# Ledger of designs, part 21: VHH binders against Asparagine synthetase domain-containing protein YML096W

Target 1, 314 residues: Asparagine synthetase domain-containing protein YML096W, of Saccharomyces cerevisiae (q04489r210to523)
Amino acid sequence: YEVTSEIDLNFTSLSEVSKNLYAVLRDSVKKRVESIHPRHIENSPIAVLFSGGIDCSVIVALICEVLQENDYKCGKPVIELLNVSFENPRTGLFPSDTPDRKLSINSAKTLQNLYPNVDIKLVEVDVPYDEYLKWKPFVINLMYPKQTEMDLSIAIAFFFASRGRGFLTSLNGERTPYQRHGIVLFSGLGADELYGGYHKFANKPPHELVEELTRQINNIYDRNLNRDDKVIAHNGVEVRYPFLDEYVIKLSTAEIPINFKVNKLILRKVASQYLKLDGISSEPKRAIQFGAKSAKMTKDGNKHGTDLLKENRN
Short names: E, the ipSAE of ESMFold2; O, the ipSAE of OpenDDE; V2, 0.75 times the mean of E and O plus 0.25 times the DockQ between their complexes.

## First folded at step 6 (VHH; framework vhh_6fv0_2)

Design fH8 (from f03 with S57D Y109W D110E; at its last look DockQ between E and O 0.01; V2 from the best seeds 0.00; counts 0 for: pae E 14.5 > 2, placed apart)
Fold by ESMFold2, look of step 6:
Parts: sequence; structure tokens; C-alpha cells
Structure fH8 (fold): chain B 314 residues (1-314), chain A 126 residues (1-126)
Amino acid sequence: as target 1 above (314 residues)
Amino acid sequence: QVQLQESGGGLVQPGGSLRLSCAASGFTFSSYAMYWVRQAPEKGLEWVSTINTGGDDTYYKDSVKGRFTVSRDNAKNTLYLQMNSLKPEDAAQYYCAKGLEDYYTWSGWESPFDYRGQGTQVTVSS
């Protein structure tokens, strides 16, 4: 693929381009939902890697639209939104208390209100810092086949989400343990590469953005294949990537002016115009933050006051 | 052109020590996080250690924590790995690798690193 260098300074094509993107993205999601046998949908949830951001929310909304085209014996099909949040090692902030989790709860409520005929469950997958450290090297190793470029934040979140150990939280704050049941996991991977979602690309001149997005999308398939194979073997999930559908990529690279690919402008237009997702934050979310060597501040009462910054590391 | 040259490998007995070095050139060494990775025969590449740009944040694979110490000298453009209490399972080709971004600001990683050296062999046997 080659990303077009065309610029539409007056945004005259924005409405038409957004309509075309909505249509092809909806077909991508439909194809990937319909390959799941209808009786499986009635008896097993569809899972989605869910950060509360716009890309995964668009996927959830489109899945819901496709599911509404069918009559099910069981009443409501189930979607499991797998939200991963990590302990903050500097502050001891539990994953359940993070601003990122709170934003994800709000996004899930928006989707639940829009689609009352689908049972949308927010599964809160909390990751202690020592669990993150335990598995990080394994995930990094998965991402380094020859010439593979991969977003570690996405891969590590996918790894823990696919394990699927978390909680459901009721309206009154009561938490019950929950184990993922869905075997088919939908991922928003590709949206950042297609529509300019990374912070470091926000101020690039158009010709540099064209070159970088072209490189990003052409190299993304090596990352997906290697990660998908390893995760399927370890956690038993099948991952689907609606943004990486051939027709989505062709339209997105060839027919969307480059100036619509700053801070995901075109995707936010689709979300607001066609999916009623105006309230969903489009800001990138960090999967983790390292600012210091501090760790394990709140897990063991007799270790309060200990800090990895106090360890002698030369 | 990015150049990374590892050295310091060799043969040691179990429980012995080695110090690996990686000489870097062709880029501003102090601006990038650096990695140690290793590969045993017929195995995939395995992450060992990471160090941020300033050298004050270090991270280790669990199986080497407490035995290995990563460090860097930005004035000499050199990355180090001190390996103590070596075990047979540590035997591998060791590579240093140049990161894409400071390790503790992970948002937006496409890959943890983009270049690696030719490697240096570490053998642990009686």
C-alpha cells in the first residue's frame, strides 16, 4: 500500500469520504462477525479489546449493528469488553482507581445505552505491576521477529486481555470475579497507523506523514501474524482486526486526504456522524507508565515504605 | 549508519562472571533506550534487560534479576551487561539493541528496538 499525498484544504470531501469509510468498515466488521456460527454467538460471547477509546468503540458499535440483523433464541447476544488497567508503581494506585479505567467505564455506559438489545459486559482486567514485569519480556520477545514493528502497549494489553481474568462491576460498585468466555477477540489495531493516532505524528508536515503512515501500515502484518499465533497457543483466542481488512486499508490509504489523518479526524467524523459516539474520548491511552523504579507499594502491608529507588542499581 | 558491536563473551564455568560491552556509533547514543537480548540455538530471541537514556531506570527478565546488571556510559557510547552467578541456561548469543524511544515513555511503540549488533557468544560449561 501507498498512502495518498492528496490534501483537501477546504474539507469539501470530508462528508463523502466519511460515509465511504463507514460503509467499508461496517462491511469489514460484518464479514468478521458472520464467520462466527450463529449458535456460537448465542452460547458464547464475542470479546473486544477495549480501552474506552474511539477505535475500539467504533468496532463495538459496528458489531452491535451487525448483531441486530439476527434473531437469537437466547434473547441477547453477549459482548465482553476486555479492559486492561495496570497498577501505577510510583503511587500504588490500583488499576480500578485509574483515570483510564474511569474513562473506559464511561465509554462502556455510552455503548450500553445505545445498544440495549446487546448484553455489553465491561470486564475489568486488573494487572498488578509484578504481573506486568513477569510477562513483559515474553511479549517483547514475541514482537521481535525480523523487521517486525509492533506497538508494545497494544501487545501487552492484548496479552492480559486474552487471559481474561477480571471483574464485573455493578452500578452500586459491587465487584464479582469474572472469567472471559469469548474465544473470538476483536482488536482496534490499525486505526492509529491508518488515521494518524500517535502523538509523535501530530505535527509532521504532510510529506513526512505520508511516508511514515505508508511504512507503518505495510509493516503491520508481520506483527499481527506473529503475535496472533503465539497468543492463540497460549491463551486460546482467535483475534480479528477489522481495520486491517483489505478494502478498509485500500480506501484508507488511497482515498482519504492526508490532512484528514491527523489525530484520527476522519475516524472521529465517522464515529460522531454515523455511530452517535460524540462523547467518546479520542486521546491516546498509555497502557503503562514508568517514571521511576518504584514498585509493589501496596501489595504487602509489611513492605509499605520500601521502594525500588532505594535499591543500589549501578 | 547505526553500528553496534558487542564484545566480552566467552567460556565460563557455572557460577562465574562475564562483563559484556556494546560499542555504539552512527547515532546519538544518549538519546535512546538500549536493550540486551539473547538467542540460544533453535530458540527465538529473548529479552534480557533494558536501560533508559540516562541509565537510572533498569529492567530485567525475572530469571536474571539479582545476577545481571545493565549500565551505560553515555560519554563513551558504551552499553554494559555485568553477568554474575552464570548458569547453563544463560548460554546464548547476546545482542545489544538500539531502542526507538525512551523506555519509560512507552506510548506509541511500534517495536521496542530497530537495530541490533552481530552479537557475542556466552558459553557456560564445566
Scores: ipSAE 0.000, ipTM 0.133, lowest interface PAE 14.5, mean pLDDT 74
Fold by OpenDDE, look of step 6:
Structure fH8 (fold): chain B 314 residues (1-314), chain A 126 residues (1-126)
Amino acid sequence: as target 1 above (314 residues)
Amino acid sequence: QVQLQESGGGLVQPGGSLRLSCAASGFTFSSYAMYWVRQAPEKGLEWVSTINTGGDDTYYKDSVKGRFTVSRDNAKNTLYLQMNSLKPEDAAQYYCAKGLEDYYTWSGWESPFDYRGQGTQVTVSS
């Protein structure tokens, strides 16, 4: 794929481009929801890897739209939002105290309010430090040949999220243990690569941004999908990536001006204009992505994401 | 056939203690998470506690934390609930429930278990 270098300085095409992107994303999600085997539908098949960010929130909203249009089963359709948070003994933060968890709660509430006819469940996957340590060697083996701290942080987050063992919080604040039922997981992966979601891109000139985004999208399979799929597949679930639909990628790379791909501007426009996600769309992207905090859980505060793992693979 | 039989209920004064037992048969007990649930008069079924297959993970309703302790003996196919410092609001029919293999769930809108016992009555009164 080749990312266009086109710049629309006056944002004259923003409305049209956002409309087109909405359409192709909607179709992508629809296709992926409707292709779920009937047996899966009967068993509440849909879960979303959920950070509370704009990417996964857009996916949830689109899924809700599709579910409202299609009667797959008798009763209220269910979507499970899988949010993982780690205990950090270094910082003293509990899983419930993490900014990501708080964001996920707020975003889930927004979505629940927007789609009252869909049973949206926020599954809070809390990972104690001892459990993190217990599974860490196993995850390291699963993600091979990836060997960086960043890879581990992401992989282990996906491992626990996709396992889907966590808690539901009731309206009165009571927490009850919960195991996910969904066996088809949706991921917002690709949004950052397509629409410049990484903080490191924010200050890049257009020509550098074009090069970087081109590199990101073309390497996404090797860098992300192989790692993520292996880890998640261990838990007996399938992952679907609406942003990585062929038509979504083609439109996004070739037809969206590069200046619309700063901090996911175009995606935020879609979210606000077509999905009524104004509150979520305006939320600034946090520097720490999903699971990134797990890399700094060890007392060794000087680890970098690019560092190679020192632990021996069992 | 899956069978769950609760015992140990009775009448206690506030502050008293009871130990409930649940005898399980008809399935591989050690392979399933187990639940305690309760139902008070004119109230719905309420989750009390969950224990995983190995017994190392336990969960409690907030109102019973620190007072109740769930345990299991897989060799005896028995689930236990030690209830200390009992309160009037703890009075209910207590049920043992069988979870899914290596799974635990609870929601107000779906059953987390496939089998439940007949229950044992706990009454707390001065």
Scores: ipSAE 0.000, ipTM 0.261, lowest interface PAE 14.4, mean pLDDT 85
ESMFold2 (binder alone), look of step 6: mean pLDDT 79; pTM 0.808

## First folded at step 8 (VHH)

Design bf01 (framework vhh_6fv0_2)
Fold by ESMFold2-Fast, scan of step 8:
Structure bf01 (fold): chain B 314 residues (1-314), chain A 127 residues (1-127)
Amino acid sequence: as target 1 above (314 residues)
Amino acid sequence: QVQLQESGGGLVQPGGSLRLSCAASGFTFSSYAMYWVRQAPEKGLEWVSTISGSGGRTYYKDSVKGRFTVSRDNAKNTLYLQMNSLKPEDAAQYYCAKDQIYGDYVFEDSPYSFDYRGQGTQVTVSS
């Protein structure tokens, strides 16, 4: 693939291109939802790897729109939002106290309010540090020969999400154990590479984005195919990547002007204009030049995602 | 290359008015949205206002809406902020900032998309 260097200064083009992206992305989601089960049993649960961010929230909203097109026999269709949160012993934060968990709770409430005809369940998958240490070597072995930190962070989240053991929390704070029932897991993976979501892409001039996004998108298939086949299949779950649909990739690389990708502008436009996700799409991005001091890292090179993983005995 | 230079700050009494200016150079001024942001002495940066490249769309922080007016003169590469009915809570260092997106694009949800900020101009509101 070759990411276009075209710059479009006409603001009406942004709305037209966002409509085209909405249509192609909705079609991508529809094809994957319809492949899960025959039409006569469309009330089966669908699982989504959920962080509360714009990427996965767009996917959830599109799934809801697709589900609302069908006639269900046994009540509301169910979507299981699998939110994985890890205990951080360095900071002393429990899984329930992380910023990602709080964002997921707020985003799930927004989606539940927008789609009252869908039973959207936020499944809080808490991973104590001891559980992480126990399963880390197993996941590393499953993903071999890929051994980078970035691959591990994605693989370990998929592993715990696919196990699907978590809790539902009521409005008064009561937590009830819950086990995933959905056999297909949707992921927002690919959006960062298509629409410039990584922090290192923020504040870069459009011309610098072309080469970087081109490199990232051309590496997606190698990384995803090896990892997903080995890690997800172990738990009998199939993963779906709507953003990695051939037609989504083609439109996103060849037909969306590069300046529409600064700070995920095109995706935020789709979210706000077509999916009514204004509260989620307006989440501010950190401006490093004005930001607070960075915390000391536990291990060297953690932020690069390409460092070799060190094997731990225990 | 990009340069933003603010002016027009000063000391004013509560209820008073000030007009801030920002002289821009080093980029095609009319092709970028512009922001006003502020920082009180012991607080973080706070978004105040946004204006699109053409000047056709403006957005304001709720607490300044109806009191502040942002405008621009694209022929002179100058951004303005007219501040009326100033309150002690408005006292801050005021900065103009350039958006990252080339084109006449701006959304209410993009107040943090600037890539350059000027040196600022001080606004004091007291007795």
Scores: ipSAE 0.000, ipTM 0.229, lowest interface PAE 14.5, mean pLDDT 76

Design bf03 (from b13f with I101L V106I P111R; framework vhh_6fv0_2)
Fold by ESMFold2-Fast, scan of step 8:
Structure bf03 (fold): chain B 314 residues (1-314), chain A 129 residues (1-129)
Amino acid sequence: as target 1 above (314 residues)
Amino acid sequence: QVQLQESGGGLVQPGGSLRLSCAASGFTFSSYAMYWVRQAPEKGLEWVSTISGSGGRTYYKDSVKGRFTVSRDNAKNTLYLQMNSLKPEDAAQYYCAKDQLYGDYIFEDSRYSGTFDYRGQGTQVTVSS
């Protein structure tokens, strides 16, 4: 894939390209929802890895649009939003205090209000520090050959999120235990690589941004997908990646001007203009390990994300 | 419930000045770019100016640049358009409009394409001697 270096300063072009991206993303989601065996949709929810941010919220809204196109025999379809949050003893933060949890509560409320004919459940996956310590060696072994502190913090967040043991919070604040039932899990992987979602892309000249995004999307299998598939598949789920659809990648790399990718402008335009996600589209993206607070969990928080793990794989 | 209410229009002689205001409610004002657009009696809707949510970036139609200044007071949820050296071709119904996109997502040389959630009822500007 080669990311185009084209620059377009015309606001009309931004609106036209946003409409095209909306259509291609919707088709991508539709193909992946429709490939789920009818037995699994009628009797099992669809699960989504959910931080409350724009990438996953766009996917949830598109799933809702697709589900609303069908007449269901059994009442409202169910979507499980899996939001992971860690107890972090170094910072004193509880799972309820993490940035992703707070954003997810607000974003889930917005989606529930927009799609009353879909039963959208926010599953609050709280990870106590003792559970983190218990499963850390297992996740380190599972993610091999990845062996950096950054890879661990991401892998362990996906491990607990996909495991899906959490709570539902009612309108009066009561929390009821809940276990994920959906065996198909949607992920927002690819959006950051296609639309420039990482903080390091801010303030880069177009030439550098083209080179960086080209590198990221071409290396996504080795960098992210291989690791994430191993960790998520262990919990018995089938993962769907709407942003990695061949037509989404082709349009996003070849046809979207590079300047429309600054701070995910093109995706935020889709979210606001076509999906009515106005409150969600302005929130800054955080990598899952930072928003869920799975990074730097120990007192020795001076480790760099690229530092090698000290664990012996015996 | 988003509401936009324009005021400040009137009759002015060529070369005169007017300050338009737009009172906004029902949304987080500072989180949205705002537009001024105008409609002359026998013409289509025309983009005049854009201002970012923070007020740090402004854009103008070529024919009004140097004569018009857009500004905003986020503490008062109010958008302004200072119009100087008014010409007969500036006579129109002026509307403020809220961008559909959250945040300050405006490009250099941006122009209006009809992409907004709400437009107010407008305020009439008449230029005649």
Scores: ipSAE 0.000, ipTM 0.132, lowest interface PAE 16.8, mean pLDDT 76

Design bf04 (framework vhh_6fv0_2)
Fold by ESMFold2-Fast, scan of step 8:
Structure bf04 (fold): chain B 314 residues (1-314), chain A 127 residues (1-127)
Amino acid sequence: as target 1 above (314 residues)
Amino acid sequence: QVQLQESGGGLVQPGGSLRLSCAASGFTFSSYAMYWVRQAPEKGLEWVSTISGSGGRTYYKDSVKGRFTVSRDNAKNTLYLQMNSLKPEDAAQYYCAKDTIYGEYTFEDSPYTFDYRGQGTQVTVSS
């Protein structure tokens, strides 16, 4: 795949391209929802890795649109939003204080208000520091041969999210234990690589963005997909990646002008114009490992994300 | 309503210089990053330069770095591009462009979202 270097300064083109992206993303989600046995949908929820950010929120909204096309006799279909949050003794942060938890609460409310015919459950997966330390060696083993601190922070967040042991919080603040029931898990993987979601892209000229995004999308299997599949599948779930659909990738690389990809402009336009996610589309994006505060869990958490893990150092 | 009007193009010999201007109106000029982009015959639009709203940050396409200088006069709502040591490959229609309005669907610190451009000014480099 090679990312186009075309620049388009016409705001009308942004709207037209976002309409095409909406259609292709919706089709991608629809194919993956429809591949789930109908009996499973009626008796078992669909799970989503959820940070409250635009990537996963777009996926949730599209799942809701697809589910609303069907008449379910077993009541409302259920979506489980799995939001992981870590206790960080170094910073003094409780799980309730992480950026992802706060954003997820507000984004979940927005989605619940937009889709009252779907039972959207925000599952708050709180990870105490001692639980993190207990499972860290196991996750390091699962993610082999990946061996950077950043790879670990992402893998461990996915591990606890897919494990799905958390809480539901009522309107009065009461928390009740909840266990994930869904066996199919949707992930927003690929959106950052396709639509320029990393902060480092904000100050790059278009030709450097073309080279960087081309590199990232072609390396996604080695860098992310291989690791995430191993960690998530260990908890008995099947992962779906709507952004990695062949048609989504082809449209996103060949037909979306490079300037529409800075800070996910094109995806935010889809969210705002076609999915009524205006409030969510204006929020800052954070990668799961940073918003969950898993990236700096130890006293030497000032290490670079590419630094080698001590346990896997040769 | 946003309006951008370019001027200063013309015919110049290789190695020559031109100064392009863009007069802006209809928005708070100092609050938006501004861009110079160009389109050569039979080619797509190509980004040339960026300047932040305050003028504190500037960026350039590699092939023009050291030869082109972007600047702005926020008191006059005017954007400039000083082009030195012009080459045949610099021949194009040059446009100024306004950055996208923040707060609705993009980050404040994104320098590459465009929502408007002017009609352009022609630059020809020939003997």
Scores: ipSAE 0.000, ipTM 0.195, lowest interface PAE 14.3, mean pLDDT 75

Design bf05 (framework vhh_6fv0_2)
Fold by ESMFold2-Fast, scan of step 8:
Structure bf05 (fold): chain B 314 residues (1-314), chain A 128 residues (1-128)
Amino acid sequence: as target 1 above (314 residues)
Amino acid sequence: QVQLQESGGGLVQPGGSLRLSCAASGFTFSSYAMYWVRQAPEKGLEWVSTISGSGGRTYYKDSVKGRFTVSRDNAKNTLYLQMNSLKPEDAAQYYCAKDQIYGDYVWEDSPYSGFDYRGQGTQVTVSS
């Protein structure tokens, strides 16, 4: 498939298209919530890969709307927001200092206030450098045939997030150990490719922007899904990708004007108008490895994101 | 509305055979990979097999490889699982499931990407 949307300078069209996108995204999330095995839907947690950004926050809000339609026998339904942060000796940052952790705390509070009938848990997955070193060889083997430093930094962030060993932090600052219980993980993958979340899109002429977005969409599987599925599935969980639904892709590529995709304008409009997430940041998109600070963990600093890994594989 | 209806389960003796069928409607069947997944009493939900939208690629859980064969008839919107040399460990509720990803993005190293719809299932029991 390819992007066929034309330029549209009419901001009234933005409101009309955002209503359609909200409906199609909600249906996409509903299908994926309802496909969870019956044994695991009654008071069983749903996990979300969570950076606090608009992509995953939209998914969380839509999951909450769907869950509120169901009757649960034992208390409130639970959503586990899995937020990963790395100790990075090169930068001197601790997990509490990462951009994604700070954003996730604020976004989780917004979601908790909007959905008091859902038990939304922010699971702070802190990865000490020693733990990173211990699991690095294992993740390299899981992600084969992907072999770049960039692929490793993303894969290891997803590995630790999906493992789901972290902490819950109380309002008074007390931290309690917590283990993920949800066996289904929701991911915001696809939103950057569908709605123009990358900085390189900002200054392109319309025809070049169409070509670049088309390329990114068609390359989602090779660049992201193949790597991420192997790493996440190894931890015994299934991943759901609401943005990769047929109707979401068809609407997004054929009916959303290309200029509404720059800097995720259309997705931000959906978030503010239909999900009351107008308090969630206009923060620029960060790839998970940069927000979690899993990129460039070594003090050598000579490795680029596209450089091949030097470790021998068994 | 997506609908998946499994049939063909039953009671068999160890070493026996069963052929499961899944009738699909409500989506473009040939544009999605299809899965067989199962839930056993002492195990979690397990992926069993994948078949690409075109039927050109098939993948299997290691423990069933060589014994199970997945196939599809796109003209009839029907998915099949031929199960031979059944073992007690194969006893489970079997579900057919629709891939959640639009398009034919199935690879040997990542044959299962999760599903967005599964049927009500068909029970397979293996005992003497």
Scores: ipSAE 0.012, ipTM 0.562, lowest interface PAE 8.3, mean pLDDT 78

Design bf06 (from b13f with Q100Y V106T Y112L; framework vhh_6fv0_2)
Fold by ESMFold2-Fast, scan of step 8:
Structure bf06 (fold): chain B 314 residues (1-314), chain A 129 residues (1-129)
Amino acid sequence: as target 1 above (314 residues)
Amino acid sequence: QVQLQESGGGLVQPGGSLRLSCAASGFTFSSYAMYWVRQAPEKGLEWVSTISGSGGRTYYKDSVKGRFTVSRDNAKNTLYLQMNSLKPEDAAQYYCAKDYIYGDYTFEDSPLSGTFDYRGQGTQVTVSS
């Protein structure tokens, strides 16, 4: 894939490209929802990896639009928003204190208000430290040949999210145990690589952004997809990646000016203008390992993200 | 109704100076980054400079660094571009432009963190002997 170096300083172009992106993203989601057996949609929820951020919220909104096109005989279709949060003994943070949990609660409410004909369930997946320690060696084995602390932090978060054991919290604060039922899981993977979501991109001049985004999207299978797919598939779910649709990638790389990709401007425009996600579209991106606080959980918590895992060094 | 009105352009000799102004109305001026962009005859629109909503961060096209200074007076809803040591290649129609994104939102090293949603009518800068 060749990322365009074109720059465009006209809001009319931004609006036109946003409309085109909305259309191809919706088609991408529709293809992936419609590939689910009809009985599964009516009798089993669709699951989404959910941080409350813009990538996954756009996907949820598009799923809701697609689901609302159909007449369901068995009641409202159900979407399970799987939000993972870790107990971190180094920082003293409980799962309820993570940035992703707080954001996901607010974003879920926004989505529930916009789509009352869809039963949107926020599944709060709390990971105690002892559970992290129990499953750590297993996840390290699943993610091979990836072997950095950062790869582990991401993989362990996806492992627990896709496992889907958590709680539903009622309006009076009562928490009911809940287990994921959806066998198809949607992921926002690809949005950061297509639309400039990594923190380091915020500090790059346009020509360096072209180089970085080109590198990231061309390496996505080896860097992210291979790792994430192994970990998620272990829990008996099939993953869908709407942002990695051929038409989405082609439009995003060839037709979207580079300056529209700084901090996901183009995706935020789609969210605010076409999906009515105004409050969500203003939130800055956080990588899943930082928002869920899965990074730096041991006495050696100051390990650099590129540092090799202790088990793999020996 | 957003309105941006540029002024201060004119004819100047190479090495001379001009100060451009942009009077803004119809929006909360301090809540948006502002841009200076220019278009030379038979050329596309070029970004020149960015200033954050608070004025705390400024960015410049490499070819104008050290010669141009962008500033803003949020109490007066006015944007400025001080241009020194002008070169023939600086001759262009200069426009001020309002960022699309609400907030004091500009990336540290990226002058194009947003796109503009409005620009004014422009002011002409001519550099010739």
Scores: ipSAE 0.000, ipTM 0.241, lowest interface PAE 13.7, mean pLDDT 75

Design bz01 (from b13f with Q100F V106T S113L; framework vhh_6fv0_2)
Fold by ESMFold2-Fast, scan of step 8:
Structure bz01 (fold): chain B 314 residues (1-314), chain A 129 residues (1-129)
Amino acid sequence: as target 1 above (314 residues)
Amino acid sequence: QVQLQESGGGLVQPGGSLRLSCAASGFTFSSYAMYWVRQAPEKGLEWVSTISGSGGRTYYKDSVKGRFTVSRDNAKNTLYLQMNSLKPEDAAQYYCAKDFIYGDYTFEDSPYLGTFDYRGQGTQVTVSS
C-alpha cells in the first residue's frame, strides 16, 4: 500500500471523508461479527482487547451498533472488555494506578451509558508481580523469534489480556473474580499505522509522515501481527482485526489527506461525530505496554526497548 | 526551536480584569491552533480556551464563557487572553500551548484533544482581596 501525500488544509473534504470512513469501518466490523457462528454469539460473549483509548472504543461502539441490528434469544448480547494492568514494584504502581486502567474505567462507563441494550463487562485483568515473574520465561519462549525487551513487554501484556482472568466491579461496588468466556477477540491493531497514533509523528513534514505511515502499514505482519497472533492464539481465542480490512486499508491509505492523520484526527472525528464518543476522542493514545506499565518491571536500571532480553545476551 | 513566553499575570481583586500575552517563535505561528491551559495549586492542567490558526474559530471552557476572550495577532506571533470578571476559582498558573496539528484546524465538538506539542513557563494569576 502507498499512503497518499494529499493535503487538505481547508478541511473541505473532512465531513465526506469522515462519513466514508465510518461506513467502511462499520462494514468491516459487521463482516467480522457476522463471521462468528450465530450459536457462539447467542451463547458466548464477544471479547475486545481494551485500553480505553479511541481505537478499541470505536471498535466496541461499532460492535454494539451491529449487535443492536439483531434479535437475540438469550437476552442482551455480552461484550467483554479485557483491560490488562501490571503491578510495578520499580515505580510502586498497583494495577489500579495505571493510565490504561483509569482510562478504561471511564471509557467503559461512557460505552455502557451509550449502549444500555448491550451488556458491556469491563474485565479488569490485574497482573501481580509474582505472576509476571512466573510466566515471563513461558512468554519469552512463545514469542520466538522476537527477542527484544519491547517485544516481551507487549507480548506479556497481550498474553495476560487474552487469558482474560480478572475482576468485575458490580453496580454495588463489589469486585468479583471473572474469567473470559468469549472465544473471538477484537483488536484495534492497525489504527496507529493507518491514522498516525504515535507521538513521534507530531511536528513531521507531510512527506516524512507519508513515508513513515507507508512503512508502518506495509510491515505490520512482521512487526505486530505475527507476535500478537502467537501469544493470543495460545490462550485459545480467534482474533479479528477490523482496521486491517482490505476496504478500510484502501480508503485509509488512498483517500484520507495526510494532515487528517496527525494524532489520529480522522479517527477522533469519526468517534465524536458518528459514535458520540466525545470524552474518549480527546484522550491521547499509548502503546499497550506503556499504558499497562508492563515495560521495565525490574529495578536493575534504565533499559531501552530495543535491548535484547537478558536470557539471549550471552 | 519552539519558544513560548507568557506575560501579563498578577494580583487582581475579584471582579477585576487581566490581559495575558504569549510571544511565540520557532514555528509558523499562523499554521497551528493555540491553547490557553491553567493549573491551580495541587490540581492538574485544565483546558481554558482554543483559537484556530487563522483566529476565525474560538472555543472556551464552560465556566469562562462570556468572561474570557482569546485572540491572536499572526503578524506579531502573539496570542492573547483577555480575562474579565475574574473569580477566586480562576487563580492559577496560566500557560499558552501549541497544538500538534499542522494546518488551520479545530473541531467544534473537540476543541482540545487532551494534549499539546509545547507550552511555555507560564504566568501566575492570583485573585484575592
Scores: ipSAE 0.005, ipTM 0.212, lowest interface PAE 11.9, mean pLDDT 77

